# Ledger of designs, part 4: VHH binders against Vitellogenin-6 (vit-6)

Target 1, 176 residues: Vitellogenin-6 (vit-6), of Caenorhabditis elegans (p18948r1340to1515)
Amino acid sequence: ANCVVKSTKINTFDQVAYRNQFTPCYSVLAKDCGSEKSEPRFVVLMKKINEKKEWKNVKVVYGENEIEMYKTEEGLICRVNGEEIEYQPESEIEKKQYNIIWLNKNTLKFDSDDVTVQFDGVNARIHLSALYRNQQCGLCGHYDNEKETEFYDAENQENTIPKFAKSYLYKDSKCN

## First folded at step 19 (VHH)

Design R1 (from Q1 with A33D)
Fold by ESMFold2, look of step 22:
Structure R1 (fold): chain B 176 residues (1-176), chain A 124 residues (1-124)
Amino acid sequence: as target 1 above (176 residues)
Amino acid sequence: QVQLVESGGGLVQPGGSLRLSCAASGFTFRSYDMNWVRQPPGKGLEWVSGISKSGDSTTYADSVEGRFTIIRDNDKKMVYLQMTSLKTEDTAVYYCAREKYYDFETGTYAMDVEGQGTQVTVSS
């Protein structure tokens, strides 16, 4: 299933569209919510970077790896565990559990068996395997074929869209 | 270097069957959705079928659904198109195509058609 995230609009895994505005703080787009006993297998985060442009930062936490993709004046940047990966327009960087692909100078793809994220500096497409049906949560919805429950918050309470969106804000030292 | 090599075409009578193959190299095959497209004589390319990177989802054009089956083997880096109940209208050069990227503006997928294709001719 696909979740398509544009600057102010999200189409969820269950094909429910709504408006959302990103902040300089990360929001959870999609997260493995399936097992109480284990750490999430993946978390996909997005934040706004530039108030004058629609530029975003996407972070994928996958196992013990952190993949960060973001737009700058010099172009689209990808970092894996803090190390920048050089653009090579017809090559791929294959790791054991995932693959980082420059689809072109302005488009990156993080690819794994669990989650695929395509990002162009502004927009993101998240694809989940069928394995995560009923096991995903975030701004991309719950992947459960139920449009009525799509806006249940991080604690599975039905909410208005603004409250639903705020429930998935990710706090860190720079964001309260 | 990305390479897609199609084979298995030929001449068959209406109602016949063929199996097309596509050998892929030069990229991480298991990370890409794959497709078959075709070019009928004197016409442009048209999409025929697609298969997700894991193989768990397949799609077909209305004109071939129920007659064609797309299959992939990620270990061998192969895509196949099993064609049955062939019609004269299926005459075309068939190409396999790698999904390239999702186009956020159009909502469609850009594809790479790199090979020379394989000719399928359905004629009495």
Scores: ipSAE 0.363, ipTM 0.659, lowest interface PAE 2.5, mean pLDDT 82
Fold by ESMFold2, fold request of step 20:
Structure R1 (fold): chain B 176 residues (1-176), chain A 124 residues (1-124)
Amino acid sequence: as target 1 above (176 residues)
Amino acid sequence: QVQLVESGGGLVQPGGSLRLSCAASGFTFRSYDMNWVRQPPGKGLEWVSGISKSGDSTTYADSVEGRFTIIRDNDKKMVYLQMTSLKTEDTAVYYCAREKYYDFETGTYAMDVEGQGTQVTVSS
Protein backbone atom coordinates (compact mmCIF):
# COMPACT_ATOMS: atom_id res chain seq x y z
CA ALA B 1 0.00 0.00 0.00
CA ASN B 2 1.11 3.63 -0.66
CA CYS B 3 0.35 6.92 0.99
CA VAL B 4 1.37 9.96 -1.04
CA VAL B 5 1.86 13.47 0.37
CA LYS B 6 2.12 16.02 -2.44
CA SER B 7 2.72 19.41 -0.84
CA THR B 8 -0.49 19.78 1.26
CA LYS B 9 -2.45 16.95 -0.38
CA ILE B 10 -2.59 13.50 1.18
CA ASN B 11 -3.78 10.35 -0.59
CA THR B 12 -4.08 7.72 2.13
CA PHE B 13 -3.31 3.99 2.13
CA ASP B 14 -7.02 3.41 1.49
CA GLN B 15 -7.22 5.86 -1.46
CA VAL B 16 -8.93 8.68 0.44
CA ALA B 17 -7.71 12.14 -0.58
CA TYR B 18 -7.77 15.31 1.53
CA ARG B 19 -5.73 18.42 2.30
CA ASN B 20 -3.63 19.00 5.43
CA GLN B 21 -1.79 22.22 6.26
CA PHE B 22 1.45 21.15 7.87
CA THR B 23 2.88 23.26 10.71
CA PRO B 24 6.36 23.73 12.21
CA CYS B 25 5.36 20.93 14.63
CA TYR B 26 5.61 17.28 13.57
CA SER B 27 2.51 15.36 12.58
CA VAL B 28 2.33 11.56 12.44
CA LEU B 29 2.00 10.39 8.84
CA ALA B 30 2.25 6.67 9.57
CA LYS B 31 2.85 4.66 12.72
CA ASP B 32 2.88 1.05 13.82
CA CYS B 33 -0.31 0.99 15.90
CA GLY B 34 -0.65 -2.79 16.12
CA SER B 35 2.26 -3.44 18.48
CA GLU B 36 1.20 -4.87 21.84
CA LYS B 37 4.25 -3.14 23.31
CA SER B 38 4.10 0.56 24.14
CA GLU B 39 6.89 1.26 21.64
CA PRO B 40 5.96 1.17 17.91
CA ARG B 41 8.37 -0.45 15.45
CA PHE B 42 8.33 2.72 13.33
CA VAL B 43 6.93 6.24 13.25
CA VAL B 44 7.01 8.52 10.20
CA LEU B 45 6.68 12.23 11.01
CA MET B 46 6.44 15.35 8.84
CA LYS B 47 6.55 19.09 9.53
CA LYS B 48 6.79 22.30 7.54
CA ILE B 49 10.16 24.11 7.76
CA ASN B 50 9.86 27.14 5.47
CA GLU B 51 7.11 29.76 5.44
CA LYS B 52 7.78 30.87 1.84
CA LYS B 53 8.35 27.48 0.24
CA GLU B 54 6.59 24.12 0.54
CA TRP B 55 9.66 22.59 2.16
CA LYS B 56 9.20 19.81 4.67
CA ASN B 57 11.18 17.82 7.22
CA VAL B 58 10.54 14.08 7.47
CA LYS B 59 11.67 12.06 10.46
CA VAL B 60 11.62 8.28 10.58
CA VAL B 61 11.95 6.68 14.00
CA TYR B 62 12.90 3.06 13.42
CA GLY B 63 13.83 1.01 16.43
CA GLU B 64 16.54 2.99 18.24
CA ASN B 65 17.38 5.03 15.15
CA GLU B 66 16.21 8.48 14.09
CA ILE B 67 16.52 9.36 10.39
CA GLU B 68 15.85 12.97 9.46
CA MET B 69 15.50 14.22 5.89
CA TYR B 70 14.92 17.86 4.93
CA LYS B 71 15.58 20.44 2.26
CA THR B 72 17.84 23.46 2.64
CA GLU B 73 19.06 26.14 0.26
CA GLU B 74 22.15 23.93 -0.23
CA GLY B 75 20.15 20.85 -1.10
CA LEU B 76 18.58 17.79 0.50
CA ILE B 77 20.07 16.73 3.86
CA CYS B 78 19.95 13.35 5.60
CA ARG B 79 20.94 12.86 9.23
CA VAL B 80 21.12 9.51 11.02
CA ASN B 81 21.09 9.88 14.80
CA GLY B 82 22.29 13.46 14.31
CA GLU B 83 25.15 12.65 11.94
CA GLU B 84 24.88 14.05 8.41
CA ILE B 85 25.27 11.50 5.62
CA GLU B 86 27.00 12.99 2.59
CA TYR B 87 25.51 12.69 -0.88
CA GLN B 88 27.37 10.56 -3.39
CA PRO B 89 25.90 9.74 -6.83
CA GLU B 90 23.55 6.75 -6.44
CA SER B 91 25.10 6.03 -3.05
CA GLU B 92 23.63 3.59 -0.57
CA ILE B 93 24.19 3.34 3.17
CA GLU B 94 23.32 -0.24 4.07
CA LYS B 95 22.76 -1.19 7.70
CA LYS B 96 21.55 -4.48 9.15
CA GLN B 97 17.98 -3.21 9.71
CA TYR B 98 17.57 -0.53 7.03
CA ASN B 99 19.13 1.09 3.99
CA ILE B 100 19.54 4.78 3.10
CA ILE B 101 19.62 5.48 -0.63
CA TRP B 102 20.18 8.71 -2.55
CA LEU B 103 18.07 8.01 -5.63
CA ASN B 104 19.46 11.26 -7.00
CA LYS B 105 20.72 14.54 -5.54
CA ASN B 106 17.15 15.68 -4.82
CA THR B 107 15.55 12.40 -3.69
CA LEU B 108 16.22 10.16 -0.71
CA LYS B 109 14.81 6.76 0.22
CA PHE B 110 14.70 5.14 3.65
CA ASP B 111 14.21 1.43 3.11
CA SER B 112 13.34 -1.29 5.61
CA ASP B 113 11.29 -4.50 5.76
CA ASP B 114 8.48 -2.62 7.52
CA VAL B 115 8.30 0.79 5.88
CA THR B 116 9.81 2.62 2.91
CA VAL B 117 9.86 6.42 2.67
CA GLN B 118 10.79 8.34 -0.47
CA PHE B 119 11.27 12.09 0.04
CA ASP B 120 12.32 14.98 -2.21
CA GLY B 121 12.05 17.89 0.26
CA VAL B 122 8.40 18.69 -0.51
CA ASN B 123 6.66 15.41 -1.29
CA ALA B 124 6.74 11.98 0.32
CA ARG B 125 5.65 8.47 -0.54
CA ILE B 126 5.21 6.01 2.30
CA HIS B 127 4.97 2.34 1.42
CA LEU B 128 3.98 -0.30 3.96
CA SER B 129 4.34 -4.05 3.90
CA ALA B 130 1.00 -5.87 3.64
CA LEU B 131 1.85 -7.20 7.11
CA TYR B 132 0.64 -3.85 8.49
CA ARG B 133 -2.92 -4.18 7.20
CA ASN B 134 -5.22 -3.21 10.10
CA GLN B 135 -2.19 -2.18 12.20
CA GLN B 136 -1.60 1.33 10.90
CA CYS B 137 -2.64 4.80 12.04
CA GLY B 138 -1.74 8.40 11.22
CA LEU B 139 -2.58 11.09 8.64
CA CYS B 140 -2.12 8.34 6.03
CA GLY B 141 -5.14 6.50 7.44
CA HIS B 142 -5.56 2.99 8.81
CA TYR B 143 -4.75 0.67 5.87
CA ASP B 144 -7.95 -1.27 6.46
CA ASN B 145 -9.70 -0.88 3.07
CA GLU B 146 -12.51 1.10 4.75
CA LYS B 147 -12.92 4.67 3.54
CA GLU B 148 -15.61 5.58 6.08
CA THR B 149 -13.24 5.02 9.05
CA GLU B 150 -10.24 6.86 7.56
CA PHE B 151 -10.77 9.93 9.74
CA TYR B 152 -10.97 8.16 13.08
CA ASP B 153 -8.58 10.08 15.31
CA ALA B 154 -5.63 8.82 17.35
CA GLU B 155 -8.13 7.59 19.97
CA ASN B 156 -10.27 5.89 17.31
CA GLN B 157 -13.17 8.37 17.22
CA GLU B 158 -14.70 9.60 13.97
CA ASN B 159 -14.07 13.31 13.42
CA THR B 160 -14.14 16.09 10.86
CA ILE B 161 -10.97 16.37 8.80
CA PRO B 162 -9.50 19.29 10.84
CA LYS B 163 -10.04 17.52 14.19
CA PHE B 164 -8.73 14.25 12.78
CA ALA B 165 -5.58 16.05 11.63
CA LYS B 166 -5.07 17.79 14.97
CA SER B 167 -5.25 14.43 16.77
CA TYR B 168 -2.09 13.33 14.93
CA LEU B 169 -0.06 16.40 15.80
CA TYR B 170 3.01 15.00 17.52
CA LYS B 171 3.03 16.36 21.05
CA ASP B 172 6.37 17.46 22.43
CA SER B 173 7.31 20.20 24.88
CA LYS B 174 7.34 22.90 22.19
CA CYS B 175 4.08 21.87 20.49
CA ASN B 176 1.68 20.93 23.27
CA GLN A 1 27.59 -0.45 -12.13
CA VAL A 2 23.96 -1.48 -12.45
CA GLN A 3 23.51 -4.56 -14.66
CA LEU A 4 20.36 -6.39 -15.68
CA VAL A 5 20.80 -9.47 -17.91
CA GLU A 6 17.72 -11.04 -19.48
CA SER A 7 17.54 -14.57 -20.87
CA GLY A 8 15.14 -17.40 -21.70
CA GLY A 9 13.53 -16.03 -24.84
CA GLY A 10 12.89 -18.01 -27.99
CA LEU A 11 10.51 -19.09 -30.72
CA VAL A 12 7.30 -20.73 -29.55
CA GLN A 13 3.92 -21.62 -31.02
CA PRO A 14 0.69 -20.00 -29.83
CA GLY A 15 -0.52 -21.61 -26.61
CA GLY A 16 3.02 -22.42 -25.59
CA SER A 17 5.02 -21.47 -22.53
CA LEU A 18 8.35 -19.81 -21.72
CA ARG A 19 10.14 -18.70 -18.60
CA LEU A 20 12.26 -15.57 -18.73
CA SER A 21 15.07 -14.83 -16.27
CA CYS A 22 16.78 -11.60 -15.24
CA ALA A 23 20.08 -11.57 -13.33
CA ALA A 24 20.74 -8.37 -11.39
CA SER A 25 23.98 -6.94 -10.04
CA GLY A 26 25.59 -3.66 -9.01
CA PHE A 27 22.87 -2.49 -6.61
CA THR A 28 21.08 -3.62 -3.43
CA PHE A 29 18.55 -5.83 -5.22
CA ARG A 30 16.27 -6.48 -2.22
CA SER A 31 15.61 -2.73 -1.83
CA TYR A 32 13.95 -2.27 -5.24
CA ASP A 33 10.67 -3.22 -6.84
CA MET A 34 11.29 -5.00 -10.12
CA ASN A 35 9.31 -5.04 -13.36
CA TRP A 36 9.09 -6.62 -16.78
CA VAL A 37 8.49 -4.38 -19.78
CA ARG A 38 8.34 -5.34 -23.44
CA GLN A 39 8.76 -3.75 -26.85
CA PRO A 40 6.57 -5.27 -29.61
CA PRO A 41 7.85 -4.97 -33.19
CA GLY A 42 7.68 -1.36 -34.37
CA LYS A 43 6.21 -0.08 -31.08
CA GLY A 44 7.37 1.56 -27.86
CA LEU A 45 7.91 0.06 -24.44
CA GLU A 46 4.89 -1.45 -22.70
CA TRP A 47 4.70 -2.35 -19.02
CA VAL A 48 3.95 -6.03 -18.38
CA SER A 49 4.28 -6.86 -14.70
CA GLY A 50 5.74 -5.72 -11.39
CA ILE A 51 6.73 -7.27 -8.08
CA SER A 52 7.38 -5.54 -4.77
CA LYS A 53 10.82 -5.74 -3.13
CA SER A 54 9.62 -8.36 -0.61
CA GLY A 55 7.71 -10.29 -3.24
CA ASP A 56 4.43 -9.94 -1.32
CA SER A 57 2.63 -7.88 -3.98
CA THR A 58 2.43 -8.51 -7.74
CA THR A 59 0.72 -6.53 -10.49
CA TYR A 60 -0.04 -7.27 -14.13
CA ALA A 61 -1.13 -5.49 -17.26
CA ASP A 62 -4.68 -6.44 -18.26
CA SER A 63 -3.43 -8.12 -21.44
CA VAL A 64 -1.36 -10.70 -19.49
CA GLU A 65 -3.37 -11.14 -16.28
CA GLY A 66 -3.99 -14.80 -15.57
CA ARG A 67 -1.36 -15.96 -18.10
CA PHE A 68 1.90 -14.53 -16.75
CA THR A 69 3.43 -14.85 -13.28
CA ILE A 70 6.26 -12.68 -11.95
CA ILE A 71 8.57 -14.19 -9.31
CA ARG A 72 11.70 -12.97 -7.55
CA ASP A 73 14.51 -14.56 -5.55
CA ASN A 74 16.29 -11.97 -3.40
CA ASP A 75 19.03 -14.40 -2.34
CA LYS A 76 20.01 -15.09 -5.95
CA LYS A 77 19.20 -11.55 -7.18
CA MET A 78 16.91 -12.92 -9.86
CA VAL A 79 13.52 -12.00 -11.26
CA TYR A 80 11.51 -14.33 -13.48
CA LEU A 81 8.51 -14.13 -15.78
CA GLN A 82 6.60 -17.38 -16.24
CA MET A 83 4.56 -17.04 -19.42
CA THR A 84 1.77 -19.44 -20.43
CA SER A 85 -0.97 -19.48 -23.07
CA LEU A 86 1.21 -17.33 -25.30
CA LYS A 87 -0.38 -15.37 -28.14
CA THR A 88 1.11 -13.81 -31.25
CA GLU A 89 0.50 -10.40 -29.61
CA ASP A 90 3.06 -11.36 -26.94
CA THR A 91 5.87 -11.22 -29.55
CA ALA A 92 8.35 -8.63 -28.27
CA VAL A 93 11.76 -8.00 -26.79
CA TYR A 94 11.35 -8.39 -23.03
CA TYR A 95 13.38 -6.35 -20.53
CA CYS A 96 13.53 -6.38 -16.77
CA ALA A 97 13.57 -2.99 -15.12
CA ARG A 98 14.47 -1.66 -11.71
CA GLU A 99 12.12 0.85 -10.08
CA LYS A 100 14.20 3.96 -9.46
CA TYR A 101 11.79 6.43 -7.88
CA TYR A 102 8.13 7.47 -7.65
CA ASP A 103 7.41 10.49 -9.86
CA PHE A 104 5.18 12.79 -7.84
CA GLU A 105 4.02 14.79 -10.88
CA THR A 106 2.83 11.85 -13.00
CA GLY A 107 1.98 9.41 -10.22
CA THR A 108 4.08 6.70 -11.90
CA TYR A 109 7.45 5.09 -11.34
CA ALA A 110 10.66 6.01 -13.11
CA MET A 111 12.45 2.82 -14.13
CA ASP A 112 15.90 1.76 -15.33
CA VAL A 113 15.97 -0.45 -18.44
CA GLU A 114 19.66 -1.35 -18.71
CA GLY A 115 19.83 -4.76 -20.41
CA GLN A 116 19.77 -5.82 -24.05
CA GLY A 117 16.56 -7.79 -23.47
CA THR A 118 15.50 -11.24 -24.63
CA GLN A 119 13.44 -11.88 -27.78
CA VAL A 120 10.17 -13.76 -27.52
CA THR A 121 8.56 -14.73 -30.82
CA VAL A 122 5.14 -16.39 -30.90
CA SER A 123 4.24 -17.70 -34.35
CA SER A 124 2.86 -20.75 -36.03
Scores: ipSAE 0.358, ipTM 0.665, lowest interface PAE 2.5, mean pLDDT 82
Fold by OpenDDE, look of step 19:
Structure R1 (fold): chain B 176 residues (1-176), chain A 124 residues (1-124)
Amino acid sequence: as target 1 above (176 residues)
Amino acid sequence: QVQLVESGGGLVQPGGSLRLSCAASGFTFRSYDMNWVRQPPGKGLEWVSGISKSGDSTTYADSVEGRFTIIRDNDKKMVYLQMTSLKTEDTAVYYCAREKYYDFETGTYAMDVEGQGTQVTVSS
């Protein structure tokens, strides 16, 4: 299943389209919301970092790893656990549980068995393993092959789109 | 260097079967969706089938749905296309194609066709 974020338009895993105004605070695009786990296997976050150009920052939390990708004037920047990875044309950086692929100077792909994220600084495509059917939550909706449940909030309650979106704002010390 | 090597083509009668193979190297195979495309005589490339990187999802062109089956082996870095009930219109050079990236502007995948292909001829 694929979720596409194009600027402010989100096409969910269940192919429901709506608009979301991203903020300087992270929003959860997709998260492992399985109830049996103490911590999510993955979290894909996105925030706005440039109002005029709609540049964004995407953060992937995968186990104990944190991959950050964001747009700059010089191109995309990728950080793995805080360490910047320099661009190399068509390079594939293999890690223990995931890969980082430079598709070009302006496009990165995070790839794992659970989730794949392609990002170009403004737009993102998230591919989720079928194993996460009925286990995923976030702005990408509920991957359950049902369009009617797409705007359930974090408490699994149906809501308006704005309230739905608000429910998936990532709460931290700076954004709460 | 990305390398895709197709094999298994041949001459068959209508209603016959063939199994195509594609050996992939030079990239992280398990990180990419794979496809089969074909080029009929005098025509351009057309998409035939696709398989997700994990193999958990497959798709087919309407023209081959129900007759063709795409399979992958990530350990062997192989993609296969089992073709059954072949028709004369299936005659083409078949290529294995890697989905390189998603194009946000067009909403389509850019594919790499790097191999020489394998000729499939269906004729009485």
Scores: ipSAE 0.791, ipTM 0.910, lowest interface PAE 0.5, mean pLDDT 94
Fold by ESMFold2, fold request of step 20:
Structure R1 (fold): chain B 176 residues (1-176), chain A 124 residues (1-124)
Amino acid sequence: as target 1 above (176 residues)
Amino acid sequence: QVQLVESGGGLVQPGGSLRLSCAASGFTFRSYDMNWVRQPPGKGLEWVSGISKSGDSTTYADSVEGRFTIIRDNDKKMVYLQMTSLKTEDTAVYYCAREKYYDFETGTYAMDVEGQGTQVTVSS
């Protein structure tokens, strides 16, 4: 399943398209919502980082690891637990749980058995394993092959698109 | 460097079967979706089949669905195409290809065709 996220448009895992506007606060694009007694296996977050440009920051929380990808004047940056990863053409950084792949100097891929994220500084493509059918939530929908329930919020209530989107803002002290 | 080596082609009668193999090296094989594409005589490349990196999802062109099966083995870094009920229109050079990236502007996937391919000829 794929979710394609552009600056103002999201095409969900269930092929439902809608308009969305990102803010300087993180929104949840996709999250393991099936872990009733444990922490989510992954969380994929996105925020706007420049008001005049369509630049975004994507954060992937995967197990104990935090991967951050974002665009700057100097190009696309990737940090793993705060440590910057250098670009090399078609370079691959293999860890036991995941890989970081530079597809080119303007495109990164985070790859794992659970979730894959391709990011170019503006747009993201998220791919989920079929194991997350009915166990995924976020702005990319619920991956349940049901278009009528795509906009159920984090409390599992059907909403208008704006309320649905607000329910997936990532809460922290500056973004409530 | 990336290497894809196709094999298993040959001459076969209509209705026959062949199994194509693709040996991959020089990249993290388990991190890429893989595909088979083919080039019929005097024509451009056409997509045949794809398989997700984990192997849990497969897709097929309408012209081959039900007759061809794509399989991968991540431990051996191999992709296979099991072909049955072959027709003369299946005659082509077959290549395996890795998915390279999703193009956000066109909405399509770019693929990398590296190998020499393997010739499949179906005739009576």
Scores: ipSAE 0.365, ipTM 0.664, lowest interface PAE 2.4, mean pLDDT 82

Design R4 (from R1 with D56S)
Fold by OpenDDE, look of step 19:
Structure R4 (fold): chain B 176 residues (1-176), chain A 124 residues (1-124)
Amino acid sequence: as target 1 above (176 residues)
Amino acid sequence: QVQLVESGGGLVQPGGSLRLSCAASGFTFRSYDMNWVRQPPGKGLEWVSGISKSGSSTTYADSVEGRFTIIRDNDKKMVYLQMTSLKTEDTAVYYCAREKYYDFETGTYAMDVEGQGTQVTVSS
């Protein structure tokens, strides 16, 4: 299943389209919300970093790894566990559990068995394994092949779109 | 360097079967969805079938649905296309294609067709 974030338009895994105004605080696009796990296998986060250009920052938390991608005037920047990796044309960085692929100077791909994220600084495409059917939550909806449950909040309650979106704001010391 | 080498084509009668193979190298095979496309004589490329990177999901053009089966082996970096009940309209050069990236502007996948293809001819 695929979720597409194009600017402010989100097309969920279950193919429901709506608009979300991203903020300087991270929002959860997709998260492993399986109840039996102490820690999510993955979390995909997105925040706005440039109001005028709609540039964004995407953070993928995959196990103990953190991959950050964000847009600059010179292209995309990628950080793996805080360390910046240099752009190389069509380069593939193979890690133990995931790969980072430079598709071009302005497009990155995070690839794992669980989740794939393509990002160009403004838009993102998230591919999720079918194994996460009924286990995923976030702005990309509730991946269960049911459009009626798409705007369930973190408490699995149906809400208005604004309340739904607010429920998936990542809460940290900077964003409360 | 991305390499895709197709094989298995040939001449068959209508109703016959062929199995095409594609050997992939030069990229992380398991990270990409793979496709078969074909080019009939005098026509442009048309999509035939696709398979997800894990192999768990397959899709087919309406014209080949029920007759063709796409399979991949990530360990061997191979993609296969089993063709059955072949028709004269299936005559084409068949190519293996890598889905390189999703184009956000067009909403389509950019495919990389790097091989020479394999000729499939269905004729009485």
Scores: ipSAE 0.712, ipTM 0.900, lowest interface PAE 0.6, mean pLDDT 93
Fold by OpenDDE, fold request of step 20:
Structure R4 (fold): chain B 176 residues (1-176), chain A 124 residues (1-124)
Amino acid sequence: as target 1 above (176 residues)
Amino acid sequence: QVQLVESGGGLVQPGGSLRLSCAASGFTFRSYDMNWVRQPPGKGLEWVSGISKSGSSTTYADSVEGRFTIIRDNDKKMVYLQMTSLKTEDTAVYYCAREKYYDFETGTYAMDVEGQGTQVTVSS
């Protein structure tokens, strides 16, 4: 299944389109919300970092790894566990559990067996394994092939779109 | 360097079968959806079939649906196209193609056709 985030428009895994205004605080696009796990296998976060250009920052938490991708004037920056990865066109950085793929200066791809994230600084495409059907939550909707449950929060409670969006704001030390 | 090497083509009669193979190298094979495309004589490239990274999802052009089967082996970095009930209109050079990236503007995938292809000729 694929979720496409285009600036302020989200097309969910279940192919529901709606508008979302990103903020300087991270929103959860997709998260492993399976109840059988103590820790999420993955979390994909996005925040807006430039109001005029709709530039974004995407953070992927995959196990113990944190991959950050964000747009600058010079192109995308990628950080893995806080360490910047030097840009190399059409390169693949193979890690044990995932790959970082530089397509070009303005396009990155995080690839794993569980989740794939393509990011161009403004837009993101998230591919999620079908194994996560009924086991994920976030702005990309409730991946269960049911459009009527698309705006369920992490507790499977139905919400209006604004409340739905708010429920997936990620609170951290910078955003309370 | 990305390499895709197609093989398995040949001359067959209508109703016959062929199995095409594509050997991939120079990239992380399991990270990419793969496709078969073909170029009939005097025509442009047309999409034939696609398979997801994991192999869990397959798609086919209407013209080949029910007759062709796409399979991949990520361990061997191979993609295959089993062709059955071949028709004269299936005559073409067949290429395997890697989905390089998703184009956000067009909503389509950009594919790389890197190989020389393999000729499939269906004639009586």
Scores: ipSAE 0.828, ipTM 0.920, lowest interface PAE 0.5, mean pLDDT 94
Fold by OpenDDE, fold request of step 20:
Structure R4 (fold): chain B 176 residues (1-176), chain A 124 residues (1-124)
Amino acid sequence: as target 1 above (176 residues)
Amino acid sequence: QVQLVESGGGLVQPGGSLRLSCAASGFTFRSYDMNWVRQPPGKGLEWVSGISKSGSSTTYADSVEGRFTIIRDNDKKMVYLQMTSLKTEDTAVYYCAREKYYDFETGTYAMDVEGQGTQVTVSS
């Protein structure tokens, strides 16, 4: 299944379309919300970093690694565990490092067995393994083939779209 | 540089079988879905079949469903197309294609068709 974030428009895994106003605080786009796991296998986060241009910052937490991708005036930047990874054409590599592939100077691809994220600084596409059916939560929906429950919040309560979106804001020391 | 080298084509009678092969290099093969496309005489490119990066999911055009089978070997960086019950309308140049990236404007994948292709001719 695929979730597409195009600027402010989100098409969920269950093929529901709606608009979300991203904030300077991270929102959970997709997350392993399986009940049997103490820690999520993956988390995909997104926040807005430029109000006028709809530039985004995307963070992928996968295992022990944090991959951060964001748009700047000079191009797309990628950091792994805080260290910047410079652009390298895929033709120059035999094996991908940290599950990242530069499709071009302005497009990154995070590629794992569980989740794939393509990001160009404004838009993102998330592909999720079918193994996560009924195990998914976030702004990309529940991936449960039920459109009627698409806007249930993080507490599994039916809500309006704004309340739904608010429930998936990532809470940290800077954003509460 | 991305390279896709197709082989295995030939002349067969209707009802016959062929196995096409595609050797891939110059990119992270395991990270990409792969496809077969074909170009019949006097026609444009037509999608034939696709396989996910892991090989766990396959898709087929209606015209070849039940007759063709797509397989991949990630260790060898190979993609195969087993064709059975071939028909005259299957005559075409067949190409292996990589799904390089998702185009957010069109909502479709951009495919790389870089190989020379392999000719399949079905005739009595």
Scores: ipSAE 0.820, ipTM 0.913, lowest interface PAE 0.5, mean pLDDT 93
Fold by ESMFold2, fold request of step 20:
Structure R4 (fold): chain B 176 residues (1-176), chain A 124 residues (1-124)
Amino acid sequence: as target 1 above (176 residues)
Amino acid sequence: QVQLVESGGGLVQPGGSLRLSCAASGFTFRSYDMNWVRQPPGKGLEWVSGISKSGSSTTYADSVEGRFTIIRDNDKKMVYLQMTSLKTEDTAVYYCAREKYYDFETGTYAMDVEGQGTQVTVSS
């Protein structure tokens, strides 16, 4: 299944489309919500960097690793646990459980067995394996093949799109 | 350097079988969906079959479903096309292609066709 974020438009894993106005605070696009583990296997976050442009920052938390991808005036940047990874044509950074791939100088791909994230600085595609059916939550919906319930919260209560979206803001010291 | 090397083509009679191979190198093979495409004589490229990076999902063009089987081996970095019940209409140059990325403008997946291909000829 794919969730596609094109600027402000989100097309969920269950093919429900809506608009979300991203802010400088991270929102959860997708995360492992059905695991019996103490920690989610992955979390995919997105925020807006600059009000003047539709540029985004994407963060993937995968195990103990944090992968950040964001656009600057000089191009697309990737950081792994704070360390910047330099672009090399057709190069890949392979780790045991994930891979970082420069598809071109303007497009990055984080790849793992659980989640794949393609990002070009404005747009993102999140792909989940079928193992996460009914086990994922976030702005990308519930991945349950049900379109009429995409905006139900954890207590199975129907919400307006703005209230649904606010429930997935990632809170920290700078964000409500 | 990315390389895709196709082999296993040849001349075969209608109803026969062939197995095509594609050896991949120069990229993280297990991270890419893989495809077979073909070019019949005097025609453009047409998609034949695809397989997900894990191998858990396969897809086929209507014209080959039930006759062709796509298989991958991530340890050997190989993709195969097992072809049976071949018809003269299957005559083509067959190419291996990796899926590269989702194109946000078109809503489709871009593919790389890199190799020289392998000729399959089905005739009496």
Scores: ipSAE 0.305, ipTM 0.639, lowest interface PAE 2.8, mean pLDDT 81
Fold by ESMFold2, fold request of step 20:
Structure R4 (fold): chain B 176 residues (1-176), chain A 124 residues (1-124)
Amino acid sequence: as target 1 above (176 residues)
Amino acid sequence: QVQLVESGGGLVQPGGSLRLSCAASGFTFRSYDMNWVRQPPGKGLEWVSGISKSGSSTTYADSVEGRFTIIRDNDKKMVYLQMTSLKTEDTAVYYCAREKYYDFETGTYAMDVEGQGTQVTVSS
């Protein structure tokens, strides 16, 4: 299944489209919500760089690793556990449990058996394996291939969707 | 250096079968969706079939669905196309292609066709 974020438009894993106003605070796009342990296997987060730009930061927390991707005036940057990984044409960084791929100078891909994230500084595509059916949550939906009850009960989708989106703000020191 | 080497083509009668192979090297094979595309005589490329990086999802063009099967082996870095019930309109040069990225502007996938292809000719 795929979730596509195109600037502010989100097309979920369940093929529901809506608009989300990203903020400088991270929101959860997708995460492992079906783990029997307390720790999710992955979390995919997105925020705006600031209120004046449409550029985004994407963070992938995958096991013990934190991968951050974002656009600057100098180009697209990738940091792995705080260490910047410089662009080289057609280069790949293969790790034990995941791979980081520069698809071109303006596009990065985080690849794992659980989740794949393609990011170009503004837009993202998240792909989940079928193993996460009914086991994930976030702005990208629940991947349950069923109707969401929120769309049956709401008169105005924009009002319902903003409340849904606010429930997935990711709390950290600057965002509460 | 990315390499995709197709093989297994040949001359076959209508209703016959062939298995095409694609050997991949120079990239992390298991991280890419793979596809078969073909070029009929005097025509442009047309998409035939695709397979996800894990092999769990396959897709087919309407013209080949039910007759062709795409298979991958990530350990051997191979993609195969099992073709059955071949028709004269299946005559083409067949290429394997790796999926590079999703194009956010067009909503389609960009693909690399790198190899020389393998000729399939279906004639009585």
Scores: ipSAE 0.281, ipTM 0.613, lowest interface PAE 3.2, mean pLDDT 79
Fold by ESMFold2, fold request of step 20:
Structure R4 (fold): chain B 176 residues (1-176), chain A 124 residues (1-124)
Amino acid sequence: as target 1 above (176 residues)
Amino acid sequence: QVQLVESGGGLVQPGGSLRLSCAASGFTFRSYDMNWVRQPPGKGLEWVSGISKSGSSTTYADSVEGRFTIIRDNDKKMVYLQMTSLKTEDTAVYYCAREKYYDFETGTYAMDVEGQGTQVTVSS
């Protein structure tokens, strides 16, 4: 399943499109919500990093690893647990649990068995394993094989959509 | 470097079957969705089928759905196309391609077509 996130539009895993405005606070795009474990296996977060540009920061929390991708005036940056990973053409960084791939100097891919994230500094594509059917939550929907058309009918869902979006703000010390 | 080697093509009568193979090397095969594309005589490339990196999701062009099956083996770094009920319009050079990236403007996937392809000819 794929969720495609553009600057103000999200196409969910269940093929439902709706409008969302990102803030300087992280929002959860996709998360392991099969909470049999104390910790989710992954969390994919996105925030706006500049009010005047549509540039975004994407963070993937995967096990004990934190992968951060964001655009700057000097290009797209990737940090793994705080350490910057330098661009090299078609370079791949392979770890046991995940792989980081520079598809080109303006496009990164985080790859794992659970979740794949492609990011170009503004837009993201999240691909999710079928194992997360009915176990996924976030702005990308719940992956429950049911199309929620109410997001297309503003009168039916405008109040619900803002409440839905606020429920996925990620709390940290700078955003509460 | 990146190599994709197609094989298994040949001459076959309408209604026949073939199995195409693609051997991949020079990249982390299990991290890429893979596709088959084809080039009919005198025409450009057209997409045939795709398979997700885990093999859990497959897609097909309308013209081949129900007749072709795409399969991958991540341990052997192989992708296959099982073709049945072949028609003369299936005549083409077939290439395998790895997904490169999703193009957010067009909503389509950019793909690398690197191999020489394998010729499939369906003729009475």
Scores: ipSAE 0.310, ipTM 0.632, lowest interface PAE 2.9, mean pLDDT 80

